# Designs tried in a protein design chat: VHH binders against q9y6x5. Part 447

Target 1, 379 residues: q9y6x5
Amino acid sequence: LPPKLLLVSFDGFRADYLKNYEFPHLQNFIKEGVLVEHVKNVFITKTFPNHYSIVTGLYEESHGIVANSMYDAVTKKHFSDSNDKDPFWWNEAVPIWVTNQLQENRSSAAAMWPGTDVPIHDTISSYFMNYNSSVSFEERLNNITMWLNNSNPPVTFATLYWEEPDASGHKYGPEDKENMSRVLKKIDDLIGDLVQRLKMLGLWENLNVIITSDHGMTQCSQDRLINLDSCIDHSYYTLIDLSPVAAILPKINRTEVYNKLKNCSPHMNVYLKEDIPNRFYYQHNDRIQPIILVADEGWTIVLNESSQKLGDHGYDNSLPSMHPFLAAHGPAFHKGYKHSTINIVDIYPMMCHILGLKPHPNNGTFGHTKCLLVDQWCI
Key: E = the ipSAE of ESMFold2; O = the ipSAE of OpenDDE; V2 = 0.75 times the mean of E and O plus 0.25 times the DockQ between their complexes.

## First folded at step 21 (VHH)

Design kb12 (framework vhh_7uia_1; at its last look DockQ between E and O 0.90; V2 from the best seeds 0.00; counts 0 for: pae O 9.5 > 2)
Fold by OpenDDE, look of step 21:
Structure kb12 (fold): chain B 379 residues (1-379), chain A 124 residues (1-124)
Amino acid sequence: as target 1 above (379 residues)
Amino acid sequence: QLQLVETGGGLVKPGGSLRLSCVVSGFTFSSYAMAWVRQAPGKELEWVSSITGSGGSTYYADSVKGRFTISTDNAKNTLYLQMSSLKPEDTAVYYCARVHYVWHSGRWEPFDHWGQGTQVTVSS
């Protein structure tokens, strides 16, 4: 039988939640599998970019999803979470489900993973759900497991996406222990449901399962605001993407806009596109705007309005608060093994290996995940 | 015609043991995972245990782990559930079911065929 892999994402699951809260179901999952304690995600640390990095192995500048909100100056197109269905945005890379599906006697399935309800390179997942936040985890799980069990050609790669604990993290802030405990308990219960369902259906032993996330969450405050209106008139620029990494499209001379913003706050770095630090791998794409503002951890860039978010993400990808985790179980993985750190782009070549797929050129390093796999040498 | 027939139910005292059997016909037994589910009076269906078609892997609900054992005899096309250390809470109608997703009444169901069920009553 061909190898099978289920990739699960709980949005905004900060890595250190595992240390600060109890997860009996997830811990059991880890005990029988592997754990990567910290996953260094890509800059910017936002949902769409990082999810696409997971399934392409590419930095954002390479796969072209550079933010949750984008603007293309040539086509005048806009991208947002409510406007993400144009293949134009996704076609700069080939996600793994497309690669998988183009193989003989294989198909892919998806439950609301970013990009899976869009034809990319004229290929859409054989089975997918249109994104709808109102759809329960149970329903998503039911569809995924049904497709894994009953499809012809067989589903060998599947994705499952869930919006928590990100939404709650934004609402309550990650430091709200009372509310976040409740939220994270629910997440653990969902993991329990996942495992139980797989066992109930006889899939547990033969299915490789990866549970991960796209980013963490940092605490924000009304006392840590950067008001751009104090530094520059809003008529001088268009805001393409906002806090904590704002993308600025000048309406006047770029240099003038830059000069007005460069000293706006000691808690914000202002970069011309060509001066963006190399370590971010966030420069070589036309969709990156001429000026980028990067707020310090926990600071919020605002206009003449107060922020309602008590938690946020998108900050420097070197910050631990932005890092997710990765856990995995299945025939491809060791049991009871813990690993310190990998890069989020490393997941792609690992998944390709598990599935027996030739990976597209990518930024991942297969060597970083060898110790997780039973068929690989690990020193 | 596909058929599942449960037997072995009955009245037993707490701490007692009981062995359920499910004889199947009409399909290749070893090609499907099989499950036991139960329904107590006034309660919803509860998954109890599953076994792969090969018999290589077994799974249990937390409520029955360590007490119940699922097994198969492929030569006899029979599924078994050995129950030990029975509790009053185990009182229910027990069904054997074939694991296979089907679309039913607007949702996917994990089991496509069921037996008639066998009553298990645990009482002092």
Scores: ipSAE 0.011, ipTM 0.332, lowest interface PAE 9.5, mean pLDDT 93
Fold by ESMFold2, look of step 21:
Structure kb12 (fold): chain B 379 residues (1-379), chain A 124 residues (1-124)
Amino acid sequence: as target 1 above (379 residues)
Amino acid sequence: QLQLVETGGGLVKPGGSLRLSCVVSGFTFSSYAMAWVRQAPGKELEWVSSITGSGGSTYYADSVKGRFTISTDNAKNTLYLQMSSLKPEDTAVYYCARVHYVWHSGRWEPFDHWGQGTQVTVSS
């Protein structure tokens, strides 16, 4: 009876893959639901920051997960994708699963969405899987649907995270049509399995399902490298994050470090923290380092002459290659409606509306998503 | 005592029809989604069709859509599968099952109770 929502992320799913590859199962999902063709994500266009932005509605500077690699000078703590469990990093915001499960007669469930295996504000998702990339999509889905079907109090909000097509996008690059078509066909089959599982369980008509992603992917090359070691000695700084947005903590006078870097490459912008463009909303958090280096699209910042990646993300969020899509189906959504664009932070207030939750203060605009929803006047 | 009992299987020629029945007892029939699941010789279990506990929605695997119809009669606590335009590929043991997760053999399985099955053979 209470509204239910399943939020699914396929990491690194670039919006124009929908146009350039075949997705019979996803297209059926869209035909009976809604599509947002481009979702403008947040800078930096990395996995942990953007997944947390979806579930908090906040810019990275506001929720505190500002990169996949972070350093806090006061506590001397480090954050990475292998060291992400300290609640310290996550506690600057309240994600939707925490708000949801604190409501009367509600639970939340999670299959590996970033942060869901962390006790944020002393509250961890009611049901969750510890992150393990070796666990199959089928097992993640099976646990989520088991929790949706069997739990008391009922699970009303569930999340599901999958690492593809991001992993393959890094490995092959988005321009490798042969390998990416194989990878994206597997993704479409997983979406078909998701829909079939929900139908088999009798959940399909009364469960709202959002399928989205955190960012896209751009082509990289060994011909497009920026070698920091050619411009500055290691002794002048501590490297917090490398590419495509490097985070530089000076060990000497900041202006001297800036001056050594500013002419390092014409394919990289070097910003003092106070000079970071306002449109990035990426300045007002102590975890953002005093100097950042922002590579041009398709360029890779390295300490030596090689890189193993053929695709990457993290670039300027105005770039279409960095944008994911959003598709949704369920009783809250229109059928057969396409919308051109929203901001990724708009997803949070929309989800709160669907679940009947009061949103925390956030950067999203509910009005941007009204036309997706059956209970709203679409102007 | 919770029980599910299938009947209505048999030998039928291609293009023929059969109606399977599943009589249930020991639970509130309308509180659970119900499913038909089949297993062809040497093959894995294959979901065929489901109906919500309310009876408001029905779903079919692509392989049977348009040929099979699932329904219920709540007064008789009976689940049905009307099968038409039968093909040799439909040859299987057909089980009715209740949709509710159970821990079995090291994982959660979506059906906690099964009938004993009824054989459907489609052959000339």
Scores: ipSAE 0.669, ipTM 0.901, lowest interface PAE 1.6, mean pLDDT 94
ESMFold2 (binder alone), look of step 21: mean pLDDT 82; pTM 0.822

Design kb13 (framework vhh_7uia_1; at its last look DockQ between E and O 0.48; V2 from the best seeds 0.00; counts 0 for: pae E 5.7 > 2)
Fold by ESMFold2, look of step 21:
Structure kb13 (fold): chain B 379 residues (1-379), chain A 124 residues (1-124)
Amino acid sequence: as target 1 above (379 residues)
Amino acid sequence: QLQLVETGGGLVKPGGSLRLSCVVSGFTFSSYAMAWVRQAPGKELEWVSSITGSGGSTYYEDSVKGRFTISTDNAKNTLYLQMSSLKPEDTAVYYCARIHYVWHSGRWEPFDHWGQGTQVTVSS
């Protein structure tokens, strides 16, 4: 039978938290497996786009989830955290759980990974939980392990999503050592619970487990605000998304809107769509608006003079503060191996290899992850 | 009808040994995985060890590995936990539990039946 894989995300887990805080359970997981110290994620460094990039191997322009708030000018449809179930948004790519469960004698299971409660290409995860942030990690884990251990046809690919440390990172900021230490200790305890549950159920030795995240977090400040209302009247544009990458749909001539924004702040880059840096791979989708504003690290674009956020993400994907980590354990992975970097899009072809799936065309490079895998020559 | 009855608890000195038994009735052990779970005073339940019915595989929590041995005697429908090199931190009520997922209070739970527990106390 093909190997089984559990993909776990702890949202907003910045790579350097591993060096700056103590994680006895996660470090033991790494000691028995592999670590990628930095994962270069995709621009924009937001939750929905990066979770979909992990499971499709595609840049955001290619998979169509280009932000947490979107507008499609052709269909006039709107996407948001509370309005994310229309398959229209997700159908520009095929995520790994769809490919997996369409294979003969295979199922997929999901505990709240973005998109897994949506029928993508008329296919929804074989077993899934509707998203509900009040459901505990223990309940999510119980469902996943029940499905992994008891389903027919067998679950060979499963996902598990947890909202921390992202929620607390926004609330406290990543540099609040007291509060983040408490939050990250709770996360490490959850990782300990995960490993112990897998051991208890006899899954640990034969299940491949990836623990990763979608992005990091940077410190914000009330001293680092960019007030759009000081630069341009509301009537000249429709605001699709605000911070730290604002998506601007002009209501008047685009060049006129651009000129009103161009010198608004030295801490914000203003791009016409055709001028967005090529390294972002963030141009070739109708959902990317005609003008985007990209705040410098730690700066917040606001419509008023205050912000309640002490931490944020979504910035330039070259920033180390935006990068997560990846750790993995299981029969497919070496033991005690550390690797410096991969691209987040590289995770998809690696997962397809582990599961024996034919990957769809994607932006990942399997060669970047070969050294993690026991069946590959690293040299 | 289904029952799990633990015996063999007691007071032992540090470094001592003890064997717990869990006599099962109402089902055949070979059809289900079984676990030992303990609860120290003022602490949450902690998984100790598991054994599969069909595979004969055994699993241990890290702090007991090498000191505790889980086993079964299918002819007697009995699960055992042989405890050696006992430490004060092993002091707890030890429960025998059957691993079988049950839907309870809106979630899956991995244990559907529990014994009443047996006290193990490790002290001078």
Scores: ipSAE 0.226, ipTM 0.704, lowest interface PAE 5.7, mean pLDDT 92
Fold by OpenDDE, look of step 21:
Structure kb13 (fold): chain B 379 residues (1-379), chain A 124 residues (1-124)
Amino acid sequence: as target 1 above (379 residues)
Amino acid sequence: QLQLVETGGGLVKPGGSLRLSCVVSGFTFSSYAMAWVRQAPGKELEWVSSITGSGGSTYYEDSVKGRFTISTDNAKNTLYLQMSSLKPEDTAVYYCARIHYVWHSGRWEPFDHWGQGTQVTVSS
């Protein structure tokens, strides 16, 4: 039988949560599998971009999902959480579930992973749930495991997405130990439910499971605000994406807009598109706006109003607070092995290897994950 | 006709042992994973144990690990649950079920066929 892989994402699970809170179910999962303690995600450190990087192995400039909110100046189209169904936004890359389905006698399934309810390159996941935040984890899990168990052609790749602890991180801030303890306990319980369900169905030994996340979370404060209205009139630009990485579309001369913003705050870097640091791999795409504002960690870019978020993400991808983790279990993985760090784009070639898929050109390095795999040489 | 028939239930004292049997008919036993589930009075259905069709893998709910053993005899088309160190909390009707998803009452259910159940009572 062909290998099977379930990819699970808990949105906004910061890596150091594992050190600061108790996760008996997740720790058991790790004990019987592998752990990557820190995953360096892609810039910007937002949900849609990073989830698409996981399944394409590409930097954001290459796969074209460059933010949660985007604007294309040629087509005049907008992308947002509530408007993400146009294949136009996704077609600059080929996600792994599409690659998988193009193989003989294989199908893919998805429970609300970003992009899975959209036909990409005229191919949509064989099985999928339309995104609905009100749908319980249990129901999502039930559908995924049903498809893994009963489908013909067999589902060999599946994705499962859950919105916590991101939503709570935004609401409470990651430094709220009381509330976050409660939230993270629930996450661990869900992991327990996942494992139990797989055992119940007799899938546990033969299914490869990856549990990861797209980004972390940093503490924000009302005392750390950058008010753009203090620096530039709102009529001079269109805001395409806001905090903590604001995308600015000038309505007047770009240089004039830049000059008004460049010294707006000592806690914000202002870049012309061509001057964006190379290390971000965030330049070579038309969907990146002419001016980018990058707030320092924990600072919030606002207009003439206060932020409601006590936690946020999207900052420099070199910041530890932005980094998620990766745990995995299954026949492809070692048992009881821990690894320090990988890049988030490295996950794609690993998954392709596990599934026996030829990867599309990507930015990942297979060598970075070799030590996680039982069939690979590791020094 | 597909049929599952549980036997072996009864009254036992705490710390005692009991062996449940489930005889199946109407399908190839080794082609399906099987499960034991139980329902205590006033409680929801609880998964207890599963075994793959080949018998190569067995799984248990945490509360019964180390005490219960699931097994099969393909020649007899029989599923077993050996229970030891029984506790009052193990009191329930025990069902054997075939693992195969089925659409039922607007949702997918992981078990398409059940037995009638057998009562297990653990009491001093």
Scores: ipSAE 0.872, ipTM 0.957, lowest interface PAE 0.5, mean pLDDT 95
ESMFold2 (binder alone), look of step 21: mean pLDDT 82; pTM 0.820

Design kb2 (framework vhh_7uia_1; at its last look DockQ between E and O 0.79; V2 from the best seeds 0.00; counts 0 for: pae E 2.9 > 2)
Fold by OpenDDE, look of step 21:
Structure kb2 (fold): chain B 379 residues (1-379), chain A 124 residues (1-124)
Amino acid sequence: as target 1 above (379 residues)
Amino acid sequence: QLQLVETGGGLVKPGGSLRLSCVVSGFTFSSYAMAWVRQAPGKELEWVSSISGHGGSTYYEDSVKGRFTISTDNAKNTLYLQMSSLKPEDTAVYYCARVHYVWHSGRWEPFDHWGQGTQVTVSS
């Protein structure tokens, strides 16, 4: 039988939640599989960019999804969560579900994973759900498992996306133990539902399952605000993306805008595009704006009329609070093995290996995940 | 015609044992995963156990794990559920079902064929 892989993302699941809360179902999943305790995600640490990095193995500058909100100066197009269906934004890379479908006797399925409801390189997932946050996890799970079980050609790669605990993290802040305990319990229960469904269908032993996330969450506060209006007149620039990494499109001389912003706050770094630190791999794309503002951890960039979140993400990808985890189970994976750290881009070559796909050029390192796999030598 | 027929139900005291059988016809038994599902009075259908088509993998709901055993006899086209250490809460109609998704009443259902069910009553 051809190998099958289900990739599941719980948005905004910070890695250290595993240490600070109880997850009976997830721990059981890990016990019978593998755990990567920390996954270093890509900068910026936002939803669309990181999810696309998982399935392409590329840094954001390479796959072209550089933020949740983007602007292209040549075409004058805008990208946002409510306007994400134009293939223009996605076509700078080839996601794994497209690669998979180009193989003989294989198809892909998706339940609301970013980009899966868009034809990329004129190819759309064989099976997919249009994004709708109102659709229950159960319904998403039901469709995914139906496609995994009944499709012809067989679905060999599937994705499943869920919006929690990210939404709650934003609302309550990650340090709200009472509310987050409730939220994370629900997540664990959903993992239980997933496992039970796969067992019910007789798929559990033959299906590879990866459970991961795109980013973590840090605590924000009304006492840690950076007001741009105090530093520069709004007429001098267009805000393409706001917090915690603001993308600035100057309407006047770039140097003048930069000079007005460079000393705006001791808790914010201001970069000209060419001066963005190399470690971010966030420079070589036209969709990155001329000036980037990066707030320190826990600080929020605001305008006078901005609303405040109690938790946020998007910060420096070296911060532990931004890091998700990865757990996996199935015939390709060891049992009871724990690994300390990988890069999020390393997931792609691993998935390609599991599925027997030739990977496109990517930034991942297959060697980083070898110890997770039963068919590989672990040094 | 595809058919599933359950037998083996009955009245048993707590701590007792029963063995349910499901004879299938009309399809290749080993080509499908099979499941046991139960429905208690006033409750919704509950998955109990599944077995892969090749018989190599067995799965159980947590509440019955260690007490129930699912198995198959391909030569007899029969699915079994050995139940031990039965509890009053195990009282239900037990159905055998073929695992295969089917569109029904506006949704995908994981089981396309069911038996008529067999009553299991656990009471002192």
Scores: ipSAE 0.874, ipTM 0.956, lowest interface PAE 0.5, mean pLDDT 95
Fold by ESMFold2, look of step 21:
Structure kb2 (fold): chain B 379 residues (1-379), chain A 124 residues (1-124)
Amino acid sequence: as target 1 above (379 residues)
Amino acid sequence: QLQLVETGGGLVKPGGSLRLSCVVSGFTFSSYAMAWVRQAPGKELEWVSSISGHGGSTYYEDSVKGRFTISTDNAKNTLYLQMSSLKPEDTAVYYCARVHYVWHSGRWEPFDHWGQGTQVTVSS
């Protein structure tokens, strides 16, 4: 019978939360499985791009979800978190659930992972929930376990997405120990509920489970604002995305817009598209705008002089504050093994290996994850 | 036609032991996970223990781990719960249940069949 995999994301779970807060249930999960202490994600360090990178193994320029807010000048299409259903945006890659359910006698199930309610290449997840942030974790878990237990053909790959601790990280900031302790305790209780539910239903024995995240969170402040209105008139550009990576579509000569911005703040890097650092792998897609502005860690780009966010993400992917973790448990994984780092794009070829799927061309390296797996020689 | 019948409850002193049995009929016993679930007076249902249908893995709620043992006898189509070191807080009606999702009362429920329950009372 084919191996089964459940992929779980807790949005915005910064890797060092594991060291700075108490997670008795997650620590028990890790003790009986594996931990990757930090995962180097993709630039920009935003929700939609990084969730798609996990399931495609591709950099953002290659899979086409390059930000949470996008504009395509040829088709005049817009993408946002409230306007994300057009397959146009998603069709530059093939996510793992599509590959999985096209195999004979296999299905895929999804509880709100980004893209799973979209017919990508005319293929939607076999079982899915339409995205609705008001649906409780318990209801998401109930549906995913029902599909794992009751489906024909059987569900062999399932995803589960939860919005915390990202939402609270934005609201309170990662340095608010009191509020974040309360939030992270609730997350740990949900992980305990997940494991207990799988045990209660008799599913735990033959299910591989990955618990990971898309990015971290950094502290913001009213003392760290970059006011674009002080540097350039609104009439000279269209703003596609604002902070911490602004996407600028010039309305006038591009060089003139660049020159007005380049000395705006010492806490912001201004790049012409061709000058974006190669290490970002963030250049070769038409959805990347002609000019991007990259704020330094903890700085916020604003149009007026205030911001209500106390935490944010999207910064340079070399920053430890932007990195999530990965934990895994199940028959494919070692017990009690800890690993320092992988790249987020490495998760896809590892998942394909576990499921016996042929990966599409991708940017991941299977060798980076071999030490996590019982069927691989680790050297 | 499908039936689950619990027996073995009773009154017992703290520190004592009981063995609960659940005799089943009407399905292939090894094809389904089975569970013990209890309800103390005035409390919600609480999962106690489960055993997988094949592979033989057992799982326990934290408060009973090391004191209770779930097992099966496939030849007799019987699920067991061996209870030892019983405490007053173990007082409840104990149900055996089969793991199989069904639509019920506006949601998916993970257990499709339940026994009538057997009373366990732990008191001095």
Scores: ipSAE 0.500, ipTM 0.837, lowest interface PAE 2.9, mean pLDDT 93
ESMFold2 (binder alone), look of step 21: mean pLDDT 81; pTM 0.810

